# VHH binders against Putative pumilio homolog 16 (APUM16), part 5

Target 1, 332 residues: Putative pumilio homolog 16 (APUM16), of Arabidopsis thaliana (Mouse-ear cress) (q9fie9)
Amino acid sequence: MANNNSFSMSTMFNTIQEILNEEPLTVPSPPSRGGYSLFHIRKAEMDIQRIFNFMTGSEDLKDDISVLDTGTLMWMASLMTSDCDYFMVITTNKNGSKTLQKLMGMSDDMDVFFFEAIMRLFIHVMTDKYASYVTIQGMRVFQQDKRELMYDQILRYACFLAGDQYGCIALNEIITDLDDPYYRDQLLDIVANNALLLSNDAYGNFVVQHVLKLRDSRCTRNIADKLCGYCVELSFKKYGSYIVERLLEAGDVPMATVVLDLLACKTEMLIRLARSEYGNFVVCKALELTNEILTADLFYGLVNRLMPYRHLLHRSPRSKIATILDSMSVPN

## First folded at step 20 (VHH; from p01 with H107K)

Design m23
Fold by OpenDDE, look of step 20:
Order: sequence, then structure tokens, then C-alpha cells
Structure m23 (fold): chain B 332 residues (1-332), chain A 124 residues (1-124)
Amino acid sequence: as target 1 above (332 residues)
Amino acid sequence: QVQLQESGGGLVQPGGSLRLSCAASGFTFDDYWMHWVRQAPGEGREWVSSINWYDDSTYYADSVKGRFTIARDNVKNTLYLLMDSLKSDDTAVYYCAARYYPDDYEKFRHYDYWGQGTQVTVSS
């Protein structure tokens, strides 16, 4: 009785909440802000508004970034990142996010400010519609040591990010840009190990699909292994069916895994799948791909199971399956 | 309810221009990649153009590149297709489509939402 401790997404969320409730690593308190006179506060406030307007203004105005001296840019970067709320306001703005991306990579010294801000707000930034692109850009332009630290965070929260509406997009971009085999492999392993959970998730499925598109043999095989026994169920679902189709197309081993699931399920279930809105494509693809000499056993296995019910399959308006079966019934 | 409604189609002479519009409702328009797909009589669907929601990057099929321009107005929840230098081969029903996550544009089954289409006829 293998206690399948289904790590429920709820447990992951709770653990993340616990981690988020853990006291932020005491980044040494910036030196004691001496008594900034009210005048300095007003000037600072005015400066904050100006910076905000500049950062969130139209793209046409941004061509002016090239005109700004290094000192001014450093000052702006420092000010924007001095307060987490202020940084978030800028990064969560569509134009602000874009402007920040332009500033990133201009100077290593400036990048330190952006890096620190991103790290302090890592989950918030990575799960935001626009702010996540700032992190993506950081992963492209930051020095290696900073990128490694960011990778550590990505790995730590990979499953959480994969299940997030915007995090999944960011994660896929990061995966695509990864040039370090160590981090890439780890991330792919996390996705593969959680393939069943992610495949059934509204957003995680996109990560699984994306990873399958990379055609990493090891990862694809691992995903196939984790989805073994669940391919039929997944095929009834819209995005699940896409994943299963990707597996069918990935090579002999993943294809065989899928087809064996189709062959192992109850006949009623297989017929139901073949007639379903999404599953019919999976079954059709399986037939198409196995119709080769080397996989003839799999093909005929499917055909033999489906053939007695061909009359039911003909009633389905888009049944390519029926057409395939009919072609097999013609006595040479 | 999700709706995509195309308009602006019609009869035009070769070398002429048309502007198609697609009004979107019932979903968060600025979260989706938007697409134009066309289908000529007796032919399959053909991808025409796509536009990103984030950076407004645009993509075109080779058959329409340099002649067509895709654009979006997120405030109005409207997608546009400017068609210049129209040819007889451009005759088709043009569909507006939406997709949350970008993938192969030719995989039409993966699109999330579709309009009813608007007829474009290029005839002398």
C-alpha cells in the first residue's frame, strides 16, 4: 500500500507562506538616514514623481535615456530601488517595466541595485504580469554571480512559479535562455518530477508543453515516466491532450508509453476517448505515428481494439480515426 | 461570454486596400496574443499574422509580409489588420483569434477563441 503522499499544491503554498513569513535575511540596514530636512523630503518627493513619470512615460520619451549621464542614471537606479513599494509601482507598470529593462545591463554598478531589489521581492516580481520581464532581463544581462543567485531562487520556487498565471510565462522564457547545463538540468528535473501535477494545472501545463518542445531526451523520458498510467485521463483535457500529443511525437519511448496506456485502459474508456472533444486527436495521432514497420504491434493493437466500434466512431463528425480504420478493412 | 467580432471585409480591386477590425469582449484582451487567420474557398486555414500583448511585436506569413500590418488597441479591445496591395490570392474569410500562450501558429486547434470571420474578396 504505497502511501502516495500527493504533495498537494496546498502544502506547497503553505510552505511558501511559511517561508515568506520567515524574517527576511537582515540585509545590513543601509546607513542611518540622518535627519533629512523637510526640504530634502520634498525634493525627494518631487524627484520620485519625476522619476516615476520618466519611467512610465511613452516610449518616445525613452530615447532620452541615452542622453542621461552615468551619475544621473546611478542616482535614479538607487532611488527607484531604495523602497520596495516604489520599485514595485514602477516594475508593475507596463512602460516602467520596459524602461527598467533598458537600464539593466548599462552598468554593473547599476545592476547591483536592480538585482537587490529583484531578490528582495523575487516572488512578487516573478508573478507579476510586467515585472516578471524585468527578472527575465536580469537573467540575460546580469553578471554570472548574480544570475546564479537568481537561479537558486528560481529552482526553489519553480513549481510555484509554474503554476502561476504570469510566473509560468517567465519561467518558460528563463528556461529558453538558460545556457548553463547545471541549472538547466535541475530546472528540467523539477518540471519532469512534477509533470503530473503541472500537466493538470491551468498554467503549469504550459511549462510542461514548453519543456517538451525543447526535445531534451532525458527530460522527455522522465516526463513520460511520470505520466505513465495517466495519459488517458490527461487526453480528455484540452491542454492535457496537447501534452500527450507532444509525448507521442517525442520519440519511440515516449510514444510507446502513451500507446501502452491506451492499450491498457478499458475498452469503453478508449472508445470514449476516441470520441471525445480532445482525446480523438490523441488517438488519431497515436494511430498515425505507430503505422510503421517497427511499431506495427502497437498499431495493430490499437486497430484491433477500435475496429469493433468503428460504427460508433463514424458518427463523430471529425473522425479521422474512422477513416484510418476503414483503410485497414479493404482486403488487398 | 467571450466574443470576437470581425468587420471591414468587402469587395476590393487588385492593388486596393482594406482595414479589418476585430472587437473583443468577455476576456482580458491584453493578456492574449492576437492573430489573424484566413481561409480561402476550398483551401485550409492559413496563418496570416500575430501580435504580442507585451511588446507589440508582430509576425507575418511570408505571403503577406510587407503588405499587411497587424495592430492592437488595448484600450478599445480591438485588433486591426491593414491590408495593402491586395491580390486575388488574398481572397478569403479572415478570422480573428486569441491565444493565451504562444505556440506554433499553424496549430489552429490550440487557439482559445475565434471570431465568425469577415469575407474579403479581391476581384477585378
Scores: ipSAE 0.822, ipTM 0.914, lowest interface PAE 0.7, mean pLDDT 89
Fold by OpenDDE, look of step 21:
Structure m23 (fold): chain B 332 residues (1-332), chain A 124 residues (1-124)
Amino acid sequence: as target 1 above (332 residues)
Amino acid sequence: QVQLQESGGGLVQPGGSLRLSCAASGFTFDDYWMHWVRQAPGEGREWVSSINWYDDSTYYADSVKGRFTIARDNVKNTLYLLMDSLKSDDTAVYYCAARYYPDDYEKFRHYDYWGQGTQVTVSS
């Protein structure tokens, strides 16, 4: 009685909702801002708008950042991060995000403000088109202790981020920039362990592709293991086929895993795959890569299965598979 | 419906200049890397240039580097290719293409959207 634990998409959504409903970590309240007079409020409002304009203005104005004194910069940083909404407005703006990134790393004291803001709004920032780059920059320029805390959040939400339109991009950038083997390996493990899910996801597939491109042997092997038995199905899909091709190219073990899946499936399915929009590339690649002495058994296995149906493969315009098969039929 | 429409192609003398445009519609233009790819008669597709959506970073094939300039206008959803110092070898159909996630530029099947192309002919 094989307990088909159907990981219901509903459970993922519920987990996401639970995560979204988790109360932001109570960052200690900044010291009690004494009684700002109405004049100070107006000045503060004007200052808020000025800062916004400055941050979101044209790149030409960014050269002016270098002219600002440290005190002013600190004040700006404090003000920008004093309100989550305000911070989000700036960070979600294309220019604002870029300007913020320039400010980051200028001072450790300033970075504290930015770090805290990012951490308070971590998911929001990481899933935003432009704001996510602020986090990426933080991961580059912040002190190690801050980066570690950010890594912990990234690890915690890695799968979620991978499945997000912009989060996946940010995650890939972070993975690329990771210089700490401990965090890198953990992140790779998360991706590998969830390879099947992510490979079938509209955005998660890019993370899997990216990780495979890194050519980490352990990670690649783990991904291959997780995708074992699913390579044929994935190969019918646009992005799935890319992943499968990456596995084929990754080395002998991942290649064998894919080819064995191709050999294990029903003949009808294999032929269908070979004729499909995306699967034809996978089958072709498999033939090309196995056409070596050491993998001849795999190659001929594929050839033998495909050969009886070569006539069907010839009907497909520009079928490289048919060409390969024809080359095998010529008796030397 | 997603549409990429190239324009600006034509006949030009060697050393001349052309400006290609690609009007995009039906998708979020500023989420995509935009590319120019060309195909000469009897030849395969050749990657020409790419531009990032985030920082407008540009990339060029060695064959066109220093002569071509790729640019984008996100407000107009338009991609441009300024081609200077054109050579006979630049004769090709030029295609506008889009892809969401950057990968090897030479893997043309990975592109998400393609235009119909515009003919550029460089001849004396």
Scores: ipSAE 0.841, ipTM 0.923, lowest interface PAE 0.7, mean pLDDT 89
Fold by ESMFold2, fold request of step 23:
Structure m23 (fold): chain B 332 residues (1-332), chain A 124 residues (1-124)
Amino acid sequence: as target 1 above (332 residues)
Amino acid sequence: QVQLQESGGGLVQPGGSLRLSCAASGFTFDDYWMHWVRQAPGEGREWVSSINWYDDSTYYADSVKGRFTIARDNVKNTLYLLMDSLKSDDTAVYYCAARYYPDDYEKFRHYDYWGQGTQVTVSS
């Protein structure tokens, strides 16, 4: 796998030529359900090592795949999915994953092999850097009955995947693609119900951020409710501050929830937050978004707590908050 | 410590070509989306181009599409920007940047790592 970048089209072509030059066996068995071709016969003798080299080779395989007949492709699909190690070695390779994705959706009969391998190895596939994109491709091109079974597995393992460095990326791609309300609402509910745990996780926070980007009002309100009482704590943290900012931007109810949480903490804590590396951006955003007539109570709640410390906030040169407070000499 | 070191900037005539490089260290380069962002004199930052890590798909701002090419070398941990058909309004400091989670390209506070920048000047 380490030498895949040095694997050339001419090397792949030489491998294919070796297969094409093999002599027929003394008594070959013809297929029982149809015709065959000379190309089909020569490809039927390809071993797993040659399949591996073909699948993990050059990025230019698109044109090479088009020269293979359906029987050869079916034989390749059955053999590379026949053993868990074969499938994982191919799909965890960057080129192998890309090549397999090109084979998916070509034939529903071939897709059965890929689907069964994915389901057998679901967690291993979904937590791998490259193999997870095979699952994502399957959810785009497989028939509905297969996709529904895959969504059941996603729902079952959602929190585990969200906490994994590659699983969180794959889960987010699936969340983006998922348009069936039955599965979508259940998945969003799982993320929202675990929002505090995920927001404090090294990788789970990316799933919470991603779900908030969807602008689903019910899910956003559920996340805001679950994070209520924790917004100040989260805002001291890099990724926690991003989540809180997204809630502020998400609508009147999530914004009010965050601002009321800020106002509920002690003035000393609010000033520490306003001067902190990440929290200053949250406080600044809260001031900017509440500076309207309809949210004047929230805006002046913040201003009244911050204004006595205006000079201290000026000594924090990375913050826009002092500048905003200075502009309060302008009528509303 | 994380470092992104740009090089290859300079003075070039309109219509000319230039190749920028960005050497990366201190993080797992091939787990990150890589980006070029530029800042013209007196202006805010502007996203130029991005490349992902999983299939090397490339993305470009409309202002540079067809003229610029982004590429990455995960063995050398190096990001490249090949700039062709350069125009006066391409004059800027060009920054190399990285982030783990893809988001709005213009949300610059959410980028994880930034280089120091390299100056590109296109003038007669």
Scores: ipSAE 0.677, ipTM 0.858, lowest interface PAE 1.6, mean pLDDT 85
Fold by OpenDDE, fold request of step 23:
Structure m23 (fold): chain B 332 residues (1-332), chain A 124 residues (1-124)
Amino acid sequence: as target 1 above (332 residues)
Amino acid sequence: QVQLQESGGGLVQPGGSLRLSCAASGFTFDDYWMHWVRQAPGEGREWVSSINWYDDSTYYADSVKGRFTIARDNVKNTLYLLMDSLKSDDTAVYYCAARYYPDDYEKFRHYDYWGQGTQVTVSS
């Protein structure tokens, strides 16, 4: 009786909340405001505002970055990353994110500041619309040791990120950019292992779709395996149907998996699916592909199951299924 | 309610120019890739152009590359298509479409939202 401890998303969320509630590594608090004259405070405030304006200003500032000396850039990097809130304000800004991405990779010394800030705020950055691209850029330009550490975090939070509105996009970009087979395969495995959950998620489904689009045979098979028995249910859903179509398009085992699910389900369910808003496309594609590849057994299996109900299928607007069935009923 | 409303279509002579607009409402425009798709009479749908939301990178079909320009105004929630050097083969209904996640352009079913389309006719 293998206790399938289904790591409930709730446990992951709780763990993440616990991690998020873990006191940020006390980066040494900027020197206590106590001894700085009002002048120094004002100057510092002014500098903060200046940097903010510079970072979030229009793209025309691209030319301005090139004129800044290394010392100034280092100072800016240090200041921007000295406070987590300040860093987030800059990185969550569309222009700020872009500017920061330009600064990244200019110097290894500077990159240390950015890396540390990203790591400290990893989930916050990765789930933000624009800040996530800073991480993506880091994965491109940082030294290998830093990238590896970032990968570890990505792996750790992969499922969480996949289910996030912007995290899923960032994750897909990262997956696309990954040249290291080790990390790539690990991410693909995580996605595949959680394919059922992600496929039913509002944002996770995009990650599954993306991974399937990469046409990694191992991953696709694994996804098919995890979705075995659930393809019919998924096909009733908008994005689920896209996933199932991708499996069909993959051919071989994934295609067979889908078709077998269609063949194994109750007749009423199959007909309902064939007439449904999204499922009709899945059934149609299954017929088309099985016919094309001459998997005669699968194709005729579907045809035989659907044929008695062709009259119902003809009543469905734009039913290509009915057309296919009609073509088969023509007595030679 | 989600709405995409195309405008700017009409009759134009070969070599002429048109500007199409698509007004979007009912969804977060800035989170979506925006697209133009056209359908000529008796033909299937053809992808024309796309623009992302992140850096406004643009993509074009080979048939319109160098002649058409896609742009977006996120403040106005409006998508544009500037069409220059129009040809008879450009005659079609032009549709504005939105997609949250980028996918194959020819997967027309995967677009999340569609406009009603605007007719463009290029004729002498």
Scores: ipSAE 0.876, ipTM 0.945, lowest interface PAE 0.7, mean pLDDT 90

Design m23
Fold by ESMFold2, look of step 21:
Structure m23 (fold): chain B 332 residues (1-332), chain A 124 residues (1-124)
Amino acid sequence: as target 1 above (332 residues)
Amino acid sequence: QVQLQESGGGLVQPGGSLRLSCAASGFTFDDYWMHWVRQAPGEGREWVSSINWYDDSTYYADSVKGRFTIARDNVKNTLYLLMDSLKSDDTAVYYCAARYYPDDYEKFRHYDYWGQGTQVTVSS
């Protein structure tokens, strides 16, 4: 892309890449046997190890958190968030993440520590399998001023998170929970404006699918508009075909957009699509949905293009298209 | 190479119990939602149960809720289905399946991996 200015998507991805290229955060090793005299043992290191064991241990073996006094909980929150490595060791552990989520929302004063740690480490937390659920919990339980700052970060990094193995899942959970229309609409707009790129991505496709499932008419229309002219190309691809199917199912206008794209390509290309590994499902869905909806022009537009090639479609593996065509009157 | 291999099916009387197992290999088992899907003779596939990877929450079709229990062992890479109070309507081939991100449990085309199935027959 020729435009390298600060408001481009390329500039945003370059900034994220520089953050991720910083020296990896090091998790401190616990002391090894044979290495310590009592004069070298720090009180804080011993206390932090006890917190690690408590937070990451099995839930079956822990005391009920409600038995602990608020002073003890505040001390724990302060200490485990005092160092980025401590926080990451706890939150990237399955049990640590779950235990921290139980502590969040118990006290606004404790939540300050959790919020500051999350914001300091935002990208690292949001791209981790378990730590990302700590952020999701914060979005559910923190006070509004904190949630607004977190939404700003999510908007800033949305496309990067959508393309990440675990970030896409976390982003979808946030989209599900997001009830503030100001932030929700902005996030949906970012996904829609990048729909073509995300629809071709191994992880981003899940985000596009998720927002289409919300049945937000404006977002769905925006996605359909951005994908208009690309639906055939997408339908040849594994993840693109999922998006096009979802778009067909999203409402009458998005369905019409897809079907008109199918009808706009040459018959040779439509037949290649109908016989392809992924595209056959799209063509079949288009036939089924236009037949169930009284849009005869779209349905018969497809049928008229496919019918002369019915014999080739019978040779396609596991294809329902030929069966649909056989069940119809065949006008010559 | 990805493999999902079911076992534990068989013949059982109504009211009986069976335990299905699914041994998984060739993929990162604990990054996937795991599912049981069944297909009765002459019918389409029916989603039965799912279990997620992040907190092991379980989900069940209404037809099996309270009678079936799904579980996973991420050390052994094995999925289980404990079936109690079996009925003749439970007669089907039971498939183990894996899916990275479920947005609709019955969207079977979006499932990434499938087993070969194990027959469960509930007869008088």
Scores: ipSAE 0.651, ipTM 0.841, lowest interface PAE 1.6, mean pLDDT 84
Fold by OpenDDE, fold request of step 23:
Structure m23 (fold): chain B 332 residues (1-332), chain A 124 residues (1-124)
Amino acid sequence: as target 1 above (332 residues)
Amino acid sequence: QVQLQESGGGLVQPGGSLRLSCAASGFTFDDYWMHWVRQAPGEGREWVSSINWYDDSTYYADSVKGRFTIARDNVKNTLYLLMDSLKSDDTAVYYCAARYYPDDYEKFRHYDYWGQGTQVTVSS
């Protein structure tokens, strides 16, 4: 009795919401900046605003960054990362994110500040539309030790990120950029192990699709295994059908897995699927891809199951399935 | 309701120029890749151009590369296609399309939203 403790994404989301609602560790208020004269405060405020304007200003910034001395850049980096809110304001800005990405990798010393800020705000950054690209850039340009630590966080929150609107995109980019097989494989394993959950998720499905597109044989097989028995159900859904189609296209084993599900389901279900908005494409693709000598058994299996109901399939406008079936009924 | 509305099509002579516009509504425009797809009479759909939402990188089919320019205005929720040096072969209905997740351009089924199209006719 394998207690398939299907860790519900809802539980994960709730836990993360709890984590996000946990009051930021009161970073001890920087020691009461003693009597900094109004002048110093104003200067500091001015500096903050200047930096913000600089960072979020128009794309012509490439030239401006190049003229800044290392000390100034370091100071800017320090200041930008000294406050989490300030860092987030910059990184969540489209231009700010881009500018920050340009600064990253210029100096190892400077990268320490960015790394620390990213790590402190890891989930916030990774689930933001533009800030997530800062992390992606970090994964490209940071020293290996920092990247490893970031990978650990990515692994830890991989499923959560996959289910997030922007996190899923970031995760896909990271997966694509990963050169280290160790970390890549771990991420792929996480995706594969959670393939059913992710495939049914509004955003997680994109991660599954992406991973399948990478055509990693091991991962694809694992995904196929996890989705075995669920391909028909998934095929009724828009994005689910995309996933199933990817499996059909992935090779003989994943294809067979899908087709066997189609063959194993109730006839009524198969016909419903074949006539459904999204499922018709899956069934059609299955027929098209199995119509080869080596997979003829699968093809004819499908044909034989569908043929008695070809009249129903013809009622569907532009049914390719019906056309395929008609081509098989012509007595030589 | 999601809506993509193309405009700017018409009759133009070979070598001429047109500017197509696509007004988007009912979805978060700046979260989507935007695309132009065309369909000539009696032919299938052909991908023309795409633009991402992150850095506005642009992509073009070989058939239009160097002649067409895709652009987007996120403030106006509008997609543009500047078509220069038009040829007779460019005659088609041009569709604006949107996709959240980037995928193969030729997988037309995977586009999330479509416009009604605007007719472009290049004829002497």
Scores: ipSAE 0.877, ipTM 0.946, lowest interface PAE 0.7, mean pLDDT 90
Fold by ESMFold2, fold request of step 23:
Structure m23 (fold): chain B 332 residues (1-332), chain A 124 residues (1-124)
Amino acid sequence: as target 1 above (332 residues)
Amino acid sequence: QVQLQESGGGLVQPGGSLRLSCAASGFTFDDYWMHWVRQAPGEGREWVSSINWYDDSTYYADSVKGRFTIARDNVKNTLYLLMDSLKSDDTAVYYCAARYYPDDYEKFRHYDYWGQGTQVTVSS
């Protein structure tokens, strides 16, 4: 009954506002100046408010990173990751995310702080508009052992991320970047095995579309197999129709799978699809792609179903289906 | 209701400049990639330029690169196209468009929202 979730975005922001409304944080006293250069002066004078302002400030103010010494950078990394509220405020800011990405990969020791913060907050980071790009950058620049742990989390949460407004975008970036076949094949298999659920999801459909764009033959065939029997239903829907179109374009076997689905439904349903807002594009593309000698059986299967209704199809706004059928009409 | 309304088109001399605007409403503007697409008389649509939402990176068709500048204002929910060194073959209707999922720029059926277009005419 009691809320055991200690993390809350509203609680985090309230806590940060309390800190910002207090007296300035005590910056650690500067270390002894014996042996230190001008660059070390900034280490002791940085405070959390200055770090917030620096990290979230304008892009054209970011040249200061290159002049900071290693000790100052390590202190900044430690402080900004020392509290989940600090990390989330910085990374959910557009400029904060970009600046943090520039710090990542500079030092394996600094990267430990960033990695631990990301893993602690994985779902919150991956479903955020800007913070998710921090995780994507980590997968590009972190050491292999850290990247493997991050891929394990991606695999675990793949379907949840795919259904999220920003998670689907981040997941697609990760899919694009994946070159390790062990993780890549597992992730593609998760998407393919859940293709029907994802294709019907407001955001998951973008992940199915993205995977189909990779032109991985095995994954494409697996998706076509999982969607077999559902292509007509999908084709009535905006994003479902895009997925079916991509299957039609993906090669002879996925194309045949789609066309056989179209032919398997009752003629009245096929005509309703051919006249529908989104389905007309699917039927038209199926006709265009099967209009070849080797697929003539599929082509004429469609034509024979549609031809008796040619006059109704002419009434559909700007449909190319009627034009194709007119080229097939028998002269008197 | 989603609305993209272009403005700023008109007649301009070759070598001249023109600034297009696109006012957006009815959707979360800063979650979308924004685009300019044009259509010359008797021709198909041609992608012109795009700008993303996460780092404001810009992309241009080769035919306009170096002459056109795309920009967005996420506070005013407005997309801009600054067109310099205009040529007669830039004559077209210019459309503002929005897209949630980045894809091939020429796959126009997959764009989520379209404006009505604004005419740009470059004539001597």
Scores: ipSAE 0.657, ipTM 0.847, lowest interface PAE 1.7, mean pLDDT 85
Fold by ESMFold2, fold request of step 23:
Formats: structure tokens, sequence, C-alpha cells
Structure m23 (fold): chain B 332 residues (1-332), chain A 124 residues (1-124)
């Protein structure tokens, strides 16, 4: 497959991760010292094991990394990034990720090792629970030329990351930190152009929600346009309903787009939505937000469609819809 | 089945202390931000404190900062709130809650899981 969105972590990485996370044997067996092969031990293997123990140990055991000299830190950076497996085992460990983040930004020369390892393993790092925060830290502390190359990779894989369990979280953190309009606008456009797909995704919905919270008017308008005609469908779903609610709250134009979409469906479907587990909150929010002088036509449109069914709405999931309708009918 | 069960509430004198616990089950505790939210009599819900799963960083509402401490135990799948220097204003039902990705703390409908709450009453 030529699709770069299909990247995934190797099962060999997962196996190594499990081995390195196991507790050491508490009682060692007596060593055998026969033959030439037993004397042929590698300093690098012993050194990387010491680095693993240091990087992945608790914060209490290594809180004072500032006391290590720069030469020692450079040696550690070089060795832990010398092999993809070493880097991934360290960075996918919760403590390893935290410790590496403390090392990043201390020296531009040391950061070259971290940057090159991140870029070589970009998708594996960005879709991991803990390693993705190493990339986020790099975006905060690396020199500008490195950050620009990292933005290019974020743009390339944005849609794939948004659909990933941990990638969506990492992507949102990067969106929060991104101030450069050149990269920010492109990233927001990718999210908006894929808004329907992402809004229906178990993880992509969090990215759409996050982007809507930014209150970028162009991006919000693009999302509303892409979701136009789908707001009823989305409102039946847990995460789709959250997105429609955020559109309703995002300003007068997105709100009108949503409400007109609700009014465009048959009354039977609107009532089914109003009685549904998630859709009732959307309809209630639409009534609350359109109950203003400038949006009276939208409010009246909703009320007229719902009022004949007021008694049925009282029997649905507990909601404010029936209460709002009751306040419109002083004499009953 | 997801369950959040709070305990440790009760009646306390002003200036006193309490420790709330919330036992979690039925979901991957370590993938969620954990929260305390309270509701005083006749009031709406108020966010109190949050703790992330990544580095256990803690966040507090201004009204409780310096007096309350949130903590999590990922081995026992338990959330804690240590409340010191309690005031009558702290009287409320305290809810344990979980959220996969919070991008604000006050949008309570978007919280994924809620406990049933435990009453804290501060009076003399």
Amino acid sequence: as target 1 above (332 residues)
Amino acid sequence: QVQLQESGGGLVQPGGSLRLSCAASGFTFDDYWMHWVRQAPGEGREWVSSINWYDDSTYYADSVKGRFTIARDNVKNTLYLLMDSLKSDDTAVYYCAARYYPDDYEKFRHYDYWGQGTQVTVSS
C-alpha cells in the first residue's frame, strides 16, 4: 500500500517494550565463564541497559538530571537514538518520555539526535500514548528550521493522526501551540475539508471539536459548509451531537446553518431527533440560542414543528424542550 | 459497565479537612483525565480540579487553589481529593468524573462518565 496513512508500530517494538518493562530477576544464577564467547560482552549493550534504567526509572530516582555534565548527556543522546528500537522503547515508557522531554532544549547539538530519531519514526512516535509528547516538546523547544520540517510532517499525516486513539490528542496539542499562520491555516483547512469523516470517527471528532473551540471564523465556516445536510444524522450520535452543539455556539452563521438543516428534514424525523438520547440536547440548544429577536423566524420554525407534539416530548428522555414549549403556551 | 463510586464525604467544622476517594471500574482509567466537580445547594455545577493521565499534572479552580489537592493512583484505579482549610462555601455534593480529551473544564455535558456524588457539609 502506497498510502502513507497506513503506518503502524511494529510488533517487534511491542515485544521489546514488554521485555524491557519486566522486572529484573531478583536472584541471579551463577555465571559460567567457560570459553571465549562468554568474555565477548559489548560495552554498548551494558551502556544501553544503564541508560534504559535511568530514563525509565521513577522521577524520585533521577530528579536531578541537571547534575550530569554535558558530555555525559551527549553520549546518552547519541546512544539512545542510535537504534530505532532503543529510542522507541525509551519514549513509549511513561517515565522515559518525561525524562527525555526534560533533556530536550538543553543543547541544540543534543537536540539534533532527538530530532533525527523523531523524524525517522514520525508515525510510530505520534500514535503512541507517551512518545507523542516527545514530539510535542520538540515543537516547543527545537530551533525554527527543525520545527518547520516537523510542521511539514504534521500536515502530511494530519488526517491519519486525527483518526488515531493517541494521535488525535497529540494533534490537538500541536494545534493549540501553532501560531504560524502559514502552517496553522493549512492544518485547519485539512481538518475542515475532512470534517464529515472526522466527525463520525471515534477519535477524529475530538479534533473537529478542538478546532471549533479556536473560534477561527474561516475554519468554522468551512466546517459548517462541509457538515451542511448532515447535522440531523450527526445529532443522533454521541460525538456528532457534541460537534453540532459547538457549531450552534460558534456564531450566528454556523448556528443558522445548523437550524436550517434541522428545519429541512420532515417533522417526523425532527420529533424522532428531539426524543433521541443525544439529539434532544441539540434541539434544546437550537431553541435556546434562536430565542432572540434577530432569529425569531428560526425559533418560530422550530416551535411550530414541535408544539403539536408537546405531550409526546414530555414522555421522552428528560429534557428542557417540553419546558420551553410550555412557556410559550400560557393558556392551555 | 463503567462505574465511578465516591466516598469520604461528611460533616466537617470550618477549618477542617476531608479526603474524598473515587473508585473507578469498567474503563481504562489511565487513558482518561479525571476530575472533581461540585454542586452547591440550589446552584449549577462548578469545576473543582482535574488531573491528566500523561504526567499527572494537576489543575484547580481559583476558589480551591492552595487548599485542595487532587491525586490519582493508577494501580488502584482511584482518584482522590484532599480538602484542607474547609469553608462553608465548600459545602456541596462532590462528583468524580472522567473525560477522554478535555479542552475546557466547564462543558459538563461532554464529560464521559460521572459518579453519583458524595455530600460534603461544612458547618458549625
Scores: ipSAE 0.637, ipTM 0.843, lowest interface PAE 1.7, mean pLDDT 84

